# VH-VL binders against q0atu2: the designs that were tried, part 2

Target 1, 119 residues: q0atu2
Amino acid sequence: MLDKKARIRTSREYRNVFEKGKRLSGRFLIIYYVENALDNNRFGFITNKKIGMAVIRNRIKRQLRAIVREYQGQVKNKHDIVLVARAGIGKSSFEGMEKDYIAIMKKAGLFARNANKID

## First folded at step 1 (VH-VL)

Design a17 (framework fv_dusigitumab)
Fold by ESMFold2-Fast, scan of step 1:
Structure a17 (fold): chain C 119 residues (1-119), chain A 122 residues (1-122), chain B 111 residues (1-111)
Amino acid sequence: as target 1 above (119 residues)
Amino acid sequence: QVQLVQSGAEVKKPGASVKVSCKASGYTFTSYDINWVRQATGQGLEWMGWMNPNSGNTGYAQKFQGRVTMTRNTSISTAYMELSSLRSEDTAVYYCVRDESYFDTSGYLDYWGQGTTVTVSS
Amino acid sequence: QSVLTQPPSVSAAPGQKVTISCSGSSSNIGNNYVSWYQQLPGTAPKLLIYDNNKRPSGIPDRFSGSKSGTSATLGITGLQTGDEADYYCGTWDSSLSAGYVFGGGTKLTVL
């Protein structure tokens, strides 16, 4: 459940992230990311048709939004980030997706490394 | 301005293979899937498969599994559909079509090539 | 054989309204967005409606779409002779492993 301002809303905005952004692959997730000219982060979510039926894809999308919301305070400001679910994500646990997200965001340098983090 | 321009008409004998090309322009080729759809004379539209030009991944309709191959050449923004072991029932107009489905549930085919007529006769 | 069911033909006079139905199942229309395509004689199909009820740029507002349960409807008001065409509904089918499916098509005749 993300604030409306934190969501990528249009096909044009998704296309911009794909064309201009960097790509990084994890086990269950691919992220595309680019700096934006806004004062906040925006997230997009793509669950492709080969994951399975719409009920499974919608469950995965809800779980990914929950993970992103949980960690949104740790993400470096001013980025548009699109999460693309890979084939096989439907077989993953919630914890497995969460660990993959954390690992890929750290590898991308998108998790804040500043001294203002808790502790 | 988005355009998909297909190769010219083909006449083939039963048992042969045909390879249709589809050259894309006016957009970033690797950002949209390409679908292939055919239509026999006076009949309806029949979906054959999709191809992701960035990854090369494909998905084919079960009817065409083992006979169809969808590929691309990103350096020239061109998609290909090869259909083997041709039969007279494969006589149809073949279309390449761009897929603007960023979300899996949006499922729409937004720009169509002009079509390539393939005639299979002995 | 088409997966989605459409009437084979509909007809009306200029200025009238027609509706074209498209019937499917939970694995296709019930779980996915529906599109509509117009095919004028001798031409490639053209996208008319996407995501159930949205129009691409350049499509007049007299074309509309709706979806309820496992069925979709295309509406055309203010019918014109240039609307004579075949109309196809289409959607993704989850049971077909991400396959796209079309209706059998409806021939619209403007009398």
Scores: ipSAE 0.014, ipTM 0.611, lowest interface PAE 7.5, mean pLDDT 85

Design a18 (framework fv_dusigitumab)
Fold by ESMFold2-Fast, scan of step 1:
Order: C-alpha cells, then structure tokens, then sequence
Structure a18 (fold): chain C 119 residues (1-119), chain A 120 residues (1-120), chain B 111 residues (1-111)
C-alpha cells in the first residue's frame, strides 16, 4: 500500500518528469526522476500493452507499488520519480523486480542512506 | 467511524463564487487525499480534482482549471472547494470524497453533498 | 459525454442476476484498477467495489466485480428491491489529459 499523497496524479506532473528528468534503465524498469519543490517524494507508474494483458499489467503495477512503499524511507527527499515497466517485466518474479528497483535507485543516487554519507 | 460533513445549500447569482466546506473526522486528516466530485440534476458524476491535506498540493480537471481552488485548514480537519465565475450549468450537488487506501483509483467515503443553485 | 461507456439502464426481477458493463480504453481501464459506486435515490454515492473485485467492509457477497482487458463488469446476484439505484464505474485515466473518470451511470430497476 503506497501513501496516496506520495503519488504523481496529473498529466502535467508526469510530463514534467519525462521532459526535465534524468533517465536510468534497469533490466525490467526505467526510471525518470527530477527534484520537486515539495516536502515529499512522489511516485508514478506506467505499464503499457507491450507487457501483456491487463491482468498481468495490474499485477505488475500492484507489485511495484508494494516495492516502492517498502523502500520509500530510504529515498532522498523532494523527488518526483516515474517507474516505467519494460516489456519483459511480465516474466520477472517479485524478487527480480525488487532487486532491479534497488539497483537502479542506488545507481541514481536516490538512496539517501548510502550516497550522501558524511565523513 | 470515518465521516465527512459538508456545509449547507447555497444559492448564488451568475458571476459569483461559492466556497463549500468538508469537515473530516474519524481518521488522520493529513493521510488521505480529498477529492471533489459534482453531479448536475439528472446527470452523472464528474470529477473536479484532488487536494493533498498534508502538502496542500492539488490537481484539477482541465475543465475547471482557472475557476476552482481547493484548500484545507489542518487545525480543524476541513477541506474547501471554491468555484468562481459561476454559470447556470454549475448548478449541481457537490461532493467531497476521501481517496482510497492504495493508488488514487477509488473514493471510499463520501460527504452528504452540498446543493449549489446558480440562478438570476 | 462519459469517457467510460455503461448501458443507460438494466432491469431484472427480484432474486435474479444482473450484469452491468463498463467499457474504456488502454489508458484508463486497461492500465488501472476499476471501482464501482452505488447511488441510491437522493443519497451520496457509496463505494461498492474497489481494486477491480474487492468489497469494502459491509458490502454483501451478492456484489462482485471483474475486469478483462479494457472492460469491467459489476455483477449483482439475488436482486432485492433495495438494490434499485444508479451504478457508476470509475478509474484513473493515464493519458496526457489524466484525471479520475466515471462511467455515464446505469439505472438499475428491480421490477
């Protein structure tokens, strides 16, 4: 369950992340991310027809929300982040998606407890 | 236990503004979005926008951009929706509704509605 | 006009089963969870189904939901006169004109 105040809702907000944000690709996920002017992080999720039937896309979306929620406390404050599921994600396990998410977030420098060490 | 109580009926002239309130109780007000939905007489439901009580952030349906403002007062757990430049076609029942427990795809608790009549 | 298409009305006798459809596109139903709302005459809407097929506390098993592709269905079995109401489907639209969208509503008459 992801806090709904931590979600990107409007087409303008999605467009802002796609146009101004940085892009990193993982095995199953692509993230677009940009700093926001808010006091919190917001997440968006895109699953398209290339992934498979609606039942698969909805399962993937639900699982991605669960993963993001689990790790939201480790994400650097004040970012809008959109996760785009790649076509091959439908064949991935939950653990595979989780591993990919952790890897790309670390590469992006978005996990505050690791990248921003003092001393 | 969760309850949303809205302000009473309003009668306005064309060109005026109306501000409807929605007082929340029975849950942590800042943890759930408040959505606004209207329904003209004999018509279907029309989503107007959402407001995040924690941040104050809003998202409005394109049709209402420039005329609607959604705000809150966290000290009294109350959300507000103000609609300006009223026209006769704005005559409707206006509802506040709490966002659901996961993604923004359901509205789990609704206020009783506020009738707004715009007439000359 | 509604973005999601529902039949304007359905009718059935007490004790029968009725099915209400909701048709959309890949940007709304195809990519998002569907909810259903019941509106009794003169009252506010009430959440009947969320997350395609889940019932909130207090909603009887007679109500069920399903989703396949870009369409969703609300099923009501053992129809009662108290089920006479307007029913709306709703979901998020992920297109560039994003927002929450409702179906046009279906008036259920129990004869």
Amino acid sequence: as target 1 above (119 residues)
Amino acid sequence: QVQLVQSGAEVKKPGASVKVSCKASGYTFTSYDINWVRQATGQGLEWMGWMNPNSGNTGYAQKFQGRVTMTRNTSISTAYMELSSLRSEDTAVYYCARGGEDYYEWLDYWGQGTTVTVSS
Amino acid sequence: QSVLTQPPSVSAAPGQKVTISCSGSSSNIGNNYVSWYQQLPGTAPKLLIYDNNKRPSGIPDRFSGSKSGTSATLGITGLQTGDEADYYCGTWDSSLSAGYVFGGGTKLTVL
Scores: ipSAE 0.008, ipTM 0.564, lowest interface PAE 13.3, mean pLDDT 83

Design a19 (framework fv_dusigitumab)
Fold by ESMFold2-Fast, scan of step 1:
Structure a19 (fold): chain C 119 residues (1-119), chain A 122 residues (1-122), chain B 111 residues (1-111)
Amino acid sequence: as target 1 above (119 residues)
Amino acid sequence: QVQLVQSGAEVKKPGASVKVSCKASGYTFTSYDINWVRQATGQGLEWMGWMNPNSGNTGYAQKFQGRVTMTRNTSISTAYMELSSLRSEDTAVYYCARSEYDTYYEGPMDVWGQGTTVTVSS
Amino acid sequence: QSVLTQPPSVSAAPGQKVTISCSGSSSNIGNNYVSWYQQLPGTAPKLLIYDNNKRPSGIPDRFSGSKSGTSATLGITGLQTGDEADYYCGTWDSSLSAGYVFGGGTKLTVL
């Protein structure tokens, strides 16, 4: 759903974000984020069995990628960001996940000020 | 044996800063977050923040943001908590406690230091 | 002004059983594991229960935990005088301005 260049793919790259990045918890999401040396943002997505069956986890991953893609223009450039889904996310609506994502990104200072009020 | 050993009691004047140490032994220091929790006389437990010894990342409770700094020295497996602009209301026992961390799981505070009494008086 | 609500005190006789409640919200207990801590007078807190219902090594099975929705319960059976202590529930809070949160504590008196 996101361009290959906008995705964190290797275990080493994920580990870099976890070890050197900052973390911030939302209601349904945790983000880990660090500035990168590239000209673009990269996103990683983690869902595990605590969330539910594979069908639910795959739906959540797809929906999170859609949310990230929709708001990628508002995100400050040059960051690696990993989204980790929490147990409660399986009971959330799409709108609930979107609201949590926007709130956590604003709190992290990762949204440009002029783009903070998205409707 | 896994243990956290804290520095001794401190007496400070209002406006001063205090720095409490917490030395870890018996486990891999960088594999657990260090939390700081305080307790005023006769009161409940109040969480102040966490510090990840591997990354140096911290998260502070809003009440202490701007006054607290949590650091570590990995070569001696020691965590530090410095509280500035001390008030009489900061008189409390300060505890360090380790917790498991990973990307998905935030664990309990399973090992606690013995506590450091900080008295703020004029 | 504790984020999690506990009764301030509970009491029973030796050999009896008690339960201590802990009430929170969807951002804390509803979304995260609950722990319970025992604090004997003049000592540091000690982990009693973690992950809602698990006991650390050395904690007797007289101590049990459970969680339903946004509430958790600590159960103690076969009360002993050595159980007199303050008991605190605790959990991580997933809301944007929170970290770890404790209940206000419950003083257990064994009469």
Scores: ipSAE 0.006, ipTM 0.582, lowest interface PAE 10.0, mean pLDDT 85

Design a2 (framework fv_dusigitumab)
Fold by ESMFold2-Fast, scan of step 1:
Structure a2 (fold): chain C 119 residues (1-119), chain A 122 residues (1-122), chain B 111 residues (1-111)
Amino acid sequence: as target 1 above (119 residues)
Amino acid sequence: QVQLVQSGAEVKKPGASVKVSCKASGYTFTSYDINWVRQATGQGLEWMGWMNPNSGNTGYAQKFQGRVTMTRNTSISTAYMELSSLRSEDTAVYYCARDTEYYGWEDAFDIWGQGTTVTVSS
Amino acid sequence: QSVLTQPPSVSAAPGQKVTISCSGSSSNIGNNYVSWYQQLPGTAPKLLIYDNNKRPSGIPDRFSGSKSGTSATLGITGLQTGDEADYYCGTWDSSLSAGYVFGGGTKLTVL
């Protein structure tokens, strides 16, 4: 579960990330990301109508939140990040979405450098 | 500059197949979905489907399901639309168009190919 | 038949204003953003408006869009002869058979 403080909630906050942020696309996901002035990261999730019916969009949104939550400790501090699901994501497996997320976040330089770390 | 360039006009007999190409330049080909839209002479625009050039995933309009196949070759930044079992009603100009997500939601076609005329006649 | 309804034609004199309507349902215009496309004779369509009311770079502010409920409108002020074209609205349809849908098109004549 992501804390309320870790969620992008207002349309203005989403617009700020889209207008001022960088864009990087993967197989199933696009991220928009920008540094914030807060002491924490915030995530937003967009599943637009070209993905399919509300039931499918809601399932994808829940799965993306679970993936983000699992890896949030690896994300560099002080970023607003919006995940946009691409058309066709509804046909992907959970593992496929997870791999795409990791690949995009690494390519964006948003994952902390953890060469060999034991927790 | 951002551009989509399509293959030249085709004349086909009923029952044949046609494959139209759409070559992208000036942007990262795999970052934006490609849509195909056709327009019969004197008629309006008709959406056929989308193709994700990164994954290869597609979605087709119900009317074309079973007759259309959308593919790509990422090494040459080219999208393809193949329509089989051609009928006279398939005579149209076929366009490829880039799907852009202006600020995540808008779903607009911002860059269009010049069109490919396909004529189906005996 | 098109899924979205537009008037087949509209006309006015240079310098005047016109509006073009686009009517749909809750599964398309009611729940989604509307785009407008201009098609000059013999050319590919060109994006005029996205996100109901926003203009791409290079589109003059005499073109405007709006949306209310299940209908959208395109407004053109200060008409010029170069505006003679077909205009199409378009949006995603959120029904079970989701896909992009266009209006039937409106021919604008500048008399």
Scores: ipSAE 0.014, ipTM 0.642, lowest interface PAE 7.8, mean pLDDT 85

Design a20 (framework fv_dusigitumab)
Fold by ESMFold2-Fast, scan of step 1:
Structure a20 (fold): chain C 119 residues (1-119), chain A 122 residues (1-122), chain B 111 residues (1-111)
Amino acid sequence: as target 1 above (119 residues)
Amino acid sequence: QVQLVQSGAEVKKPGASVKVSCKASGYTFTSYDINWVRQATGQGLEWMGWMNPNSGNTGYAQKFQGRVTMTRNTSISTAYMELSSLRSEDTAVYYCARDLYDEGSTWYFDLWGQGTTVTVSS
Amino acid sequence: QSVLTQPPSVSAAPGQKVTISCSGSSSNIGNNYVSWYQQLPGTAPKLLIYDNNKRPSGIPDRFSGSKSGTSATLGITGLQTGDEADYYCGTWDSSLSAGYVFGGGTKLTVL
């Protein structure tokens, strides 16, 4: 679960990312991202009805938050990032979502360091 | 009562600018975004952009980028839409509308102003 | 042209039923909730349906909505002369030109 400071909380903040941000599509995820004026990163999560029932959407949100939290140290600072789950994500494994997230973040140039390296 | 009240009709020459106002009452102005939607003579509804009255952040439809500016004055709960470099095809009724947008991608306009007619003529 | 496609007009007699379609793509209707707006002659639009199939307070149950894939439908039963209006669908478009998009509108005539 992410700390409150690392979450995009209002619909207006989400809309700012959509309208001013860049877009990149992965296999299961779409990210929208924009540099912010803060000293930290913030993340938002969207799981629409196309994914499935509320219990599935809530599971996906929890899993995405866990993935983002695990890799938050690797993300270049001062960005607002919204993750939008694509319809097919409901059938993906946790590992599949994690791999897609790492791939799209690297492709976007948002990782400050390699997420697969400890040192 | 909740309402949006817009400024009166405008007649402008090509190349001029127009600034339409939208005064909110009956709710917390800074809690809802204001959108602008126009309807050119004999045409359908066309979304122009949104403005966040708390932050001042905006997002504009690509067609209007560079010509439109959306602002607000929170002390009088009023939103503004200024459109520059007016052309005859900008002749339209301009509406402000309050929206609801949550993290689930729900976006709709539940409260509308009465509209402001802008006529651009030679 | 409009991003969302609606028939330009529809007509029926009082008491009859009509349906108005709205067709889009995966970047709009396919991935987002759909709303419907009624515009009576000379007035501002009014929200009829939100979240695909929900009615605001004050909207009679003669108005209904549905969504399947990349298309949405507005249903009106028990038509009345007061229903003569233009009807617009609308939704968020998450493509590179992200923003709110409306259908081209459908003029309903009650004959």
Scores: ipSAE 0.005, ipTM 0.566, lowest interface PAE 12.4, mean pLDDT 83

Design a21 (framework fv_dusigitumab)
Fold by ESMFold2-Fast, scan of step 1:
Structure a21 (fold): chain C 119 residues (1-119), chain A 121 residues (1-121), chain B 111 residues (1-111)
Amino acid sequence: as target 1 above (119 residues)
Amino acid sequence: QVQLVQSGAEVKKPGASVKVSCKASGYTFTSYDINWVRQATGQGLEWMGWMNPNSGNTGYAQKFQGRVTMTRNTSISTAYMELSSLRSEDTAVYYCAKDYSEDFYGEFDYWGQGTTVTVSS
Amino acid sequence: QSVLTQPPSVSAAPGQKVTISCSGSSSNIGNNYVSWYQQLPGTAPKLLIYDNNKRPSGIPDRFSGSKSGTSATLGITGLQTGDEADYYCGTWDSSLSAGYVFGGGTKLTVL
C-alpha cells in the first residue's frame, strides 16, 4: 500500500487538516486538504459507520488506498489530504470512485501536469 | 425537474457592482457545484469560476480574481455571483450552470436562463 | 483569444455530415475529459457530449465525440436545420492557474 511516511497517523494531525484545511465535495468523496511543511504528501482515510458494516467499510478503504497509490505521483507535493467517504460510496463501482477522486483532485488544483491518461 | 432560475436584467454605471442570483430546484442543492459563465454580445463563452454549495469553497478564473465573489445561501438553495468595479467590457449575459451528477469533470448539465448585465454611462 | 482553438464556422446541407475540431494542449485536452455544448440562437447552452464521447439522456446518436492527444472532434451526421447553432468545446485546465476553458465556438450553418 502507501509508505508509512505518506499516511496521516494521529488524531492531532487529522484535526489540523479539518481545522485549517479547505474542503471540496465530490459525488462519493469529500477531501480536506492543507499545505504541510514536509517534503512529501500525507493521506488520511475515513469511512463512517453510516456507509455500512465493517466488511463494506474495509473494502472501500482498501479501494481508496489503491486509487490514491495509483495516482500518488500526480499529486502536487507538500499536502496533507484526508479522504472522507460519503454514505453512498458503498453502491459505487471501483471505476466510479476512481473517476470521482480524479475529478475532485483536479478541481482542488492538486493534480500536477500530465495527471490524466490520454484516451 | 431540475431548474436554475436567475435574477432579472441589470443596468449599471462604470465602477458599480452587480450581484446576480441563481435559485436551484429539483435536486439536492448542496451536492453539486455551481459554475458561472459569461458571454458578451456576439462573443464566446467565458468561464468565471466554480462554487461548492456544501463547503462554500470557490475557484475563480485568473482574469476575475479580486473582482468576483461567489457565495450561496443553502436555506433557500440560491447561489450568488458578485462582480465589482464594472467596466463597459463587462456587458454580457451571465449564466449559472450545475455540474453533472454522475461525475464532475467540469460538465455543465443544466444552465440558468441567463442574466443580462449592461454597463453604460 | 480562446485557449482552445475551433474553426469559426462550418456549413453543410441537410442530411450531410460535419465535423468540428477543437485543439488544445497537454494541460487541458491532453490531460482532461472534453465536453461539447450546443447553443441555439437566443438560448442558454445545452450539454451535448461529456467524458469525450458520452451523450446525456435525450441527445440523439447523430451526435458523437472523440479525443486523440491534444485534440477533440464533434461529429454530427444526418444534419438537420434545427442543428443550426454555435458549438463549443470545453475542458478543465490542470496548469498552475487551473480552471475551466472553452473553445472560441463554431457557427454551424445548414444551407
Scores: ipSAE 0.006, ipTM 0.580, lowest interface PAE 12.4, mean pLDDT 84

Design a22 (framework fv_dusigitumab)
Fold by ESMFold2-Fast, scan of step 1:
Structure a22 (fold): chain C 119 residues (1-119), chain A 122 residues (1-122), chain B 111 residues (1-111)
Amino acid sequence: as target 1 above (119 residues)
Amino acid sequence: QVQLVQSGAEVKKPGASVKVSCKASGYTFTSYDINWVRQATGQGLEWMGWMNPNSGNTGYAQKFQGRVTMTRNTSISTAYMELSSLRSEDTAVYYCARPEYYDSDLEYFQHWGQGTTVTVSS
Amino acid sequence: QSVLTQPPSVSAAPGQKVTISCSGSSSNIGNNYVSWYQQLPGTAPKLLIYDNNKRPSGIPDRFSGSKSGTSATLGITGLQTGDEADYYCGTWDSSLSAGYVFGGGTKLTVL
């Protein structure tokens, strides 16, 4: 599970990732990512009102956190990564979000070798 | 209405394997992890692991690593937990559970199967 | 042996209040949200409290939760005979390999 130290918490920290990070777009997700000077990865999650009502946005945030947590050990260390949900994500399935996440993380070079293999 | 229906009681000999099933209904099966928790007679709850029904990925408690395998069949919305090299200490009720989330990034177990009694006789 | 410590038993009369403690460490309760589960004899566990102090739909407000530091507490007011059950706290350990951990359980007897 994503503990407190693995989460981006402040607006200042989010702005740092947006300003200095690289950007990669998927079908339902955009990631912004930058190396950090910490001992661990940190994740941020943004769902804006264009996605839908609060109940939908909160469901999406929870599902994204679950996906990120599952693949946490396969992500290259020392990165701040912000996931931004695109407007169309409200109509996606959990499976669609997971597939998109894996695809964009691989394209970004953020997954270690052998990531996404079932043991 | 979320339902998890488990297979019936099993009696096994030491050294055998047992495979417990958990059939899900009332939601999209591939959208939520399935966790397995066991309870020996008169003892407490013990978490065994989780399985993602979309990817097939798993995470097992260290105690069960090497003996437990969690799988699924998405065409029939069914999760499986197989425990090998059975010992008398594995005699327990085995539960499947589906997590829920609320404004946190951590799971809590809101939906439970009815349990499957596994008896390992010597 | 469980990593979260609960008293093995607690008892009170109908209409009274009882509290059940759950003690852990910084890697579990200290860093994560706590849930509480009720298990009536012969049944599967039922979620009573999640995220330290939230109640699922259908759980009466006489059940409450709190957390301070590395300890959590379940409170039950207006005790009824139907509350006789085992109560378990549970939380995630910060180590992914450790996973979810439960307390040892507390048997509540309503005398």
Scores: ipSAE 0.008, ipTM 0.590, lowest interface PAE 9.4, mean pLDDT 84

Design a23 (framework fv_dusigitumab)
Fold by ESMFold2-Fast, scan of step 1:
Structure a23 (fold): chain C 119 residues (1-119), chain A 122 residues (1-122), chain B 111 residues (1-111)
Amino acid sequence: as target 1 above (119 residues)
Amino acid sequence: QVQLVQSGAEVKKPGASVKVSCKASGYTFTSYDINWVRQATGQGLEWMGWMNPNSGNTGYAQKFQGRVTMTRNTSISTAYMELSSLRSEDTAVYYCARESYDILTEDYFDYWGQGTTVTVSS
Amino acid sequence: QSVLTQPPSVSAAPGQKVTISCSGSSSNIGNNYVSWYQQLPGTAPKLLIYDNNKRPSGIPDRFSGSKSGTSATLGITGLQTGDEADYYCGTWDSSLSAGYVFGGGTKLTVL
């Protein structure tokens, strides 16, 4: 999955993104994002109980990490980005989550206009 | 100020249904989930389920699945919990509680209704 | 229904310190934040601690929380007679058969 260097790990780091970052909502995802002072991007993932029981939440976290990893080369460097799964994401397909991620990242200006799957 | 005001006490016969209301004020009703928790006389707290007032989505404890229905009316900022096929062991105080919307994974109930006593007796 | 284990009762004198334990498993306390609720006789529960160790506005610093592994602890110092109540821990359970779970409750008696 993602290298641990690329993960937001502490509650304080999550709060920094929520407090200082910008918010953008998609159909299944909300992102919070802020520039960091590091050489790399870091990602956080929030899947709360509104999504469903543990097997659904764990599946969604795994799928979101896979999507983020797949498109990591297209994300502008030096950002902390937190993905929050919205109610209803459990009813989405993998393809639906992937399309929502690409759309929201492009809208945020964090992706190139023609962002596609990493070759 | 945040307030949750519940409907008055109910006395029901076994096999009947009861519908408890919880009227919210002092905040944006659709922004916070409402949970229902009950407490039988002399017993501990028992979680029944959550209801999202924006989407209408619900999640119920397995014990109550098939007997409980949680709904809302957004025009009057009111949540409802209906429990059917009542038994004597359903005699309890029923609470509604507002769940924190904080994005971090803390699930806590920051404001509670005063409680509604439901008595099931023949 | 108590998935989380608390002692049924604790007691101490005014001015003393007491701790109340709450034990769970990896599917609940091990993975999630713990809250504590105080219930005075005849009243609705009141949030006392959230996010393992945080106090809502209006809760004095005599009340504290902590979590280690699959267990959580509520600490109360400088006990007052008005602290006599039932105390419940609570957290989300990640198993398929449960949502939010409470401890069985601990009755605190102050002389």
Scores: ipSAE 0.018, ipTM 0.626, lowest interface PAE 6.0, mean pLDDT 85

Design a24 (framework fv_dusigitumab)
Fold by ESMFold2-Fast, scan of step 1:
Structure a24 (fold): chain C 119 residues (1-119), chain A 125 residues (1-125), chain B 111 residues (1-111)
Amino acid sequence: as target 1 above (119 residues)
Amino acid sequence: QVQLVQSGAEVKKPGASVKVSCKASGYTFTSYDINWVRQATGQGLEWMGWMNPNSGNTGYAQKFQGRVTMTRNTSISTAYMELSSLRSEDTAVYYCARGETYYDYVEGSDYFDYWGQGTTVTVSS
Amino acid sequence: QSVLTQPPSVSAAPGQKVTISCSGSSSNIGNNYVSWYQQLPGTAPKLLIYDNNKRPSGIPDRFSGSKSGTSATLGITGLQTGDEADYYCGTWDSSLSAGYVFGGGTKLTVL
């Protein structure tokens, strides 16, 4: 479970990330990200209805929060990051989502440490 | 100060259309959704839909789909709700209310922090 | 029909406590934040509680909210005659097409 101060909560804050941020797409995820003026990272999560029914979307959200929490120590500080789940994510495994998250964060240059011991 | 000011009362005949306005002030109009909620005399609150003032995107309750249209004019910070094919059961007070959902891919508004004063629409035959 | 169930009325004496329940399902209260609205006679509704248990500026701490599973509760302590109003719970219903739903409302009478 992610600490409350590390969450993007308001429409205002989501708008800021979407309008000012950079965009990068993975297999199951799209991230929008922008440097913030805070001393910590904040994460937002979007699961569109195209992914599936509410029960599936809520499962995906919980799994994404768990993945983000697990790797929060590797993320470069002072960023607002919004994860947008792509339609195909509903068929992904937890491991598949985790792998995609690591790959996209590395590609974006947002990881300060190696997420895996094996490159 | 955040304010939502609605247009005045209307009396319509069955089959007519009504267009209610909601003028926003005291905040950035395009940063918050406008929702529409109605209430028949002595009855409960009924959500009709939301409109995103930045994109123009809308979402309507199934009951009103095909009869309701929600629009805005950003140059005057005004939202509109037009309900067509009016019936006697459409007699109600109609409210606009500010919701904290800006994009249609963000989860819908889960609360309404400021409300207009309401517009009474009477449909008589 | 309301998808969220509230008692139609509740009453108590000045200074007493009341609780108003709001019952739903996993697709609404179970998966989403709950809000509460106060409607004084002849006025527009006013936001009383949001995000299950938070108060907007200006709402006294006599008003509290909680959520457990698929039910939410509004608590009012130290009842005053000015609290006589209709109270509505509200939340998003994820099983509907982008639909917000209200409870049927509870009329509070301070005897």
Scores: ipSAE 0.012, ipTM 0.578, lowest interface PAE 8.6, mean pLDDT 84

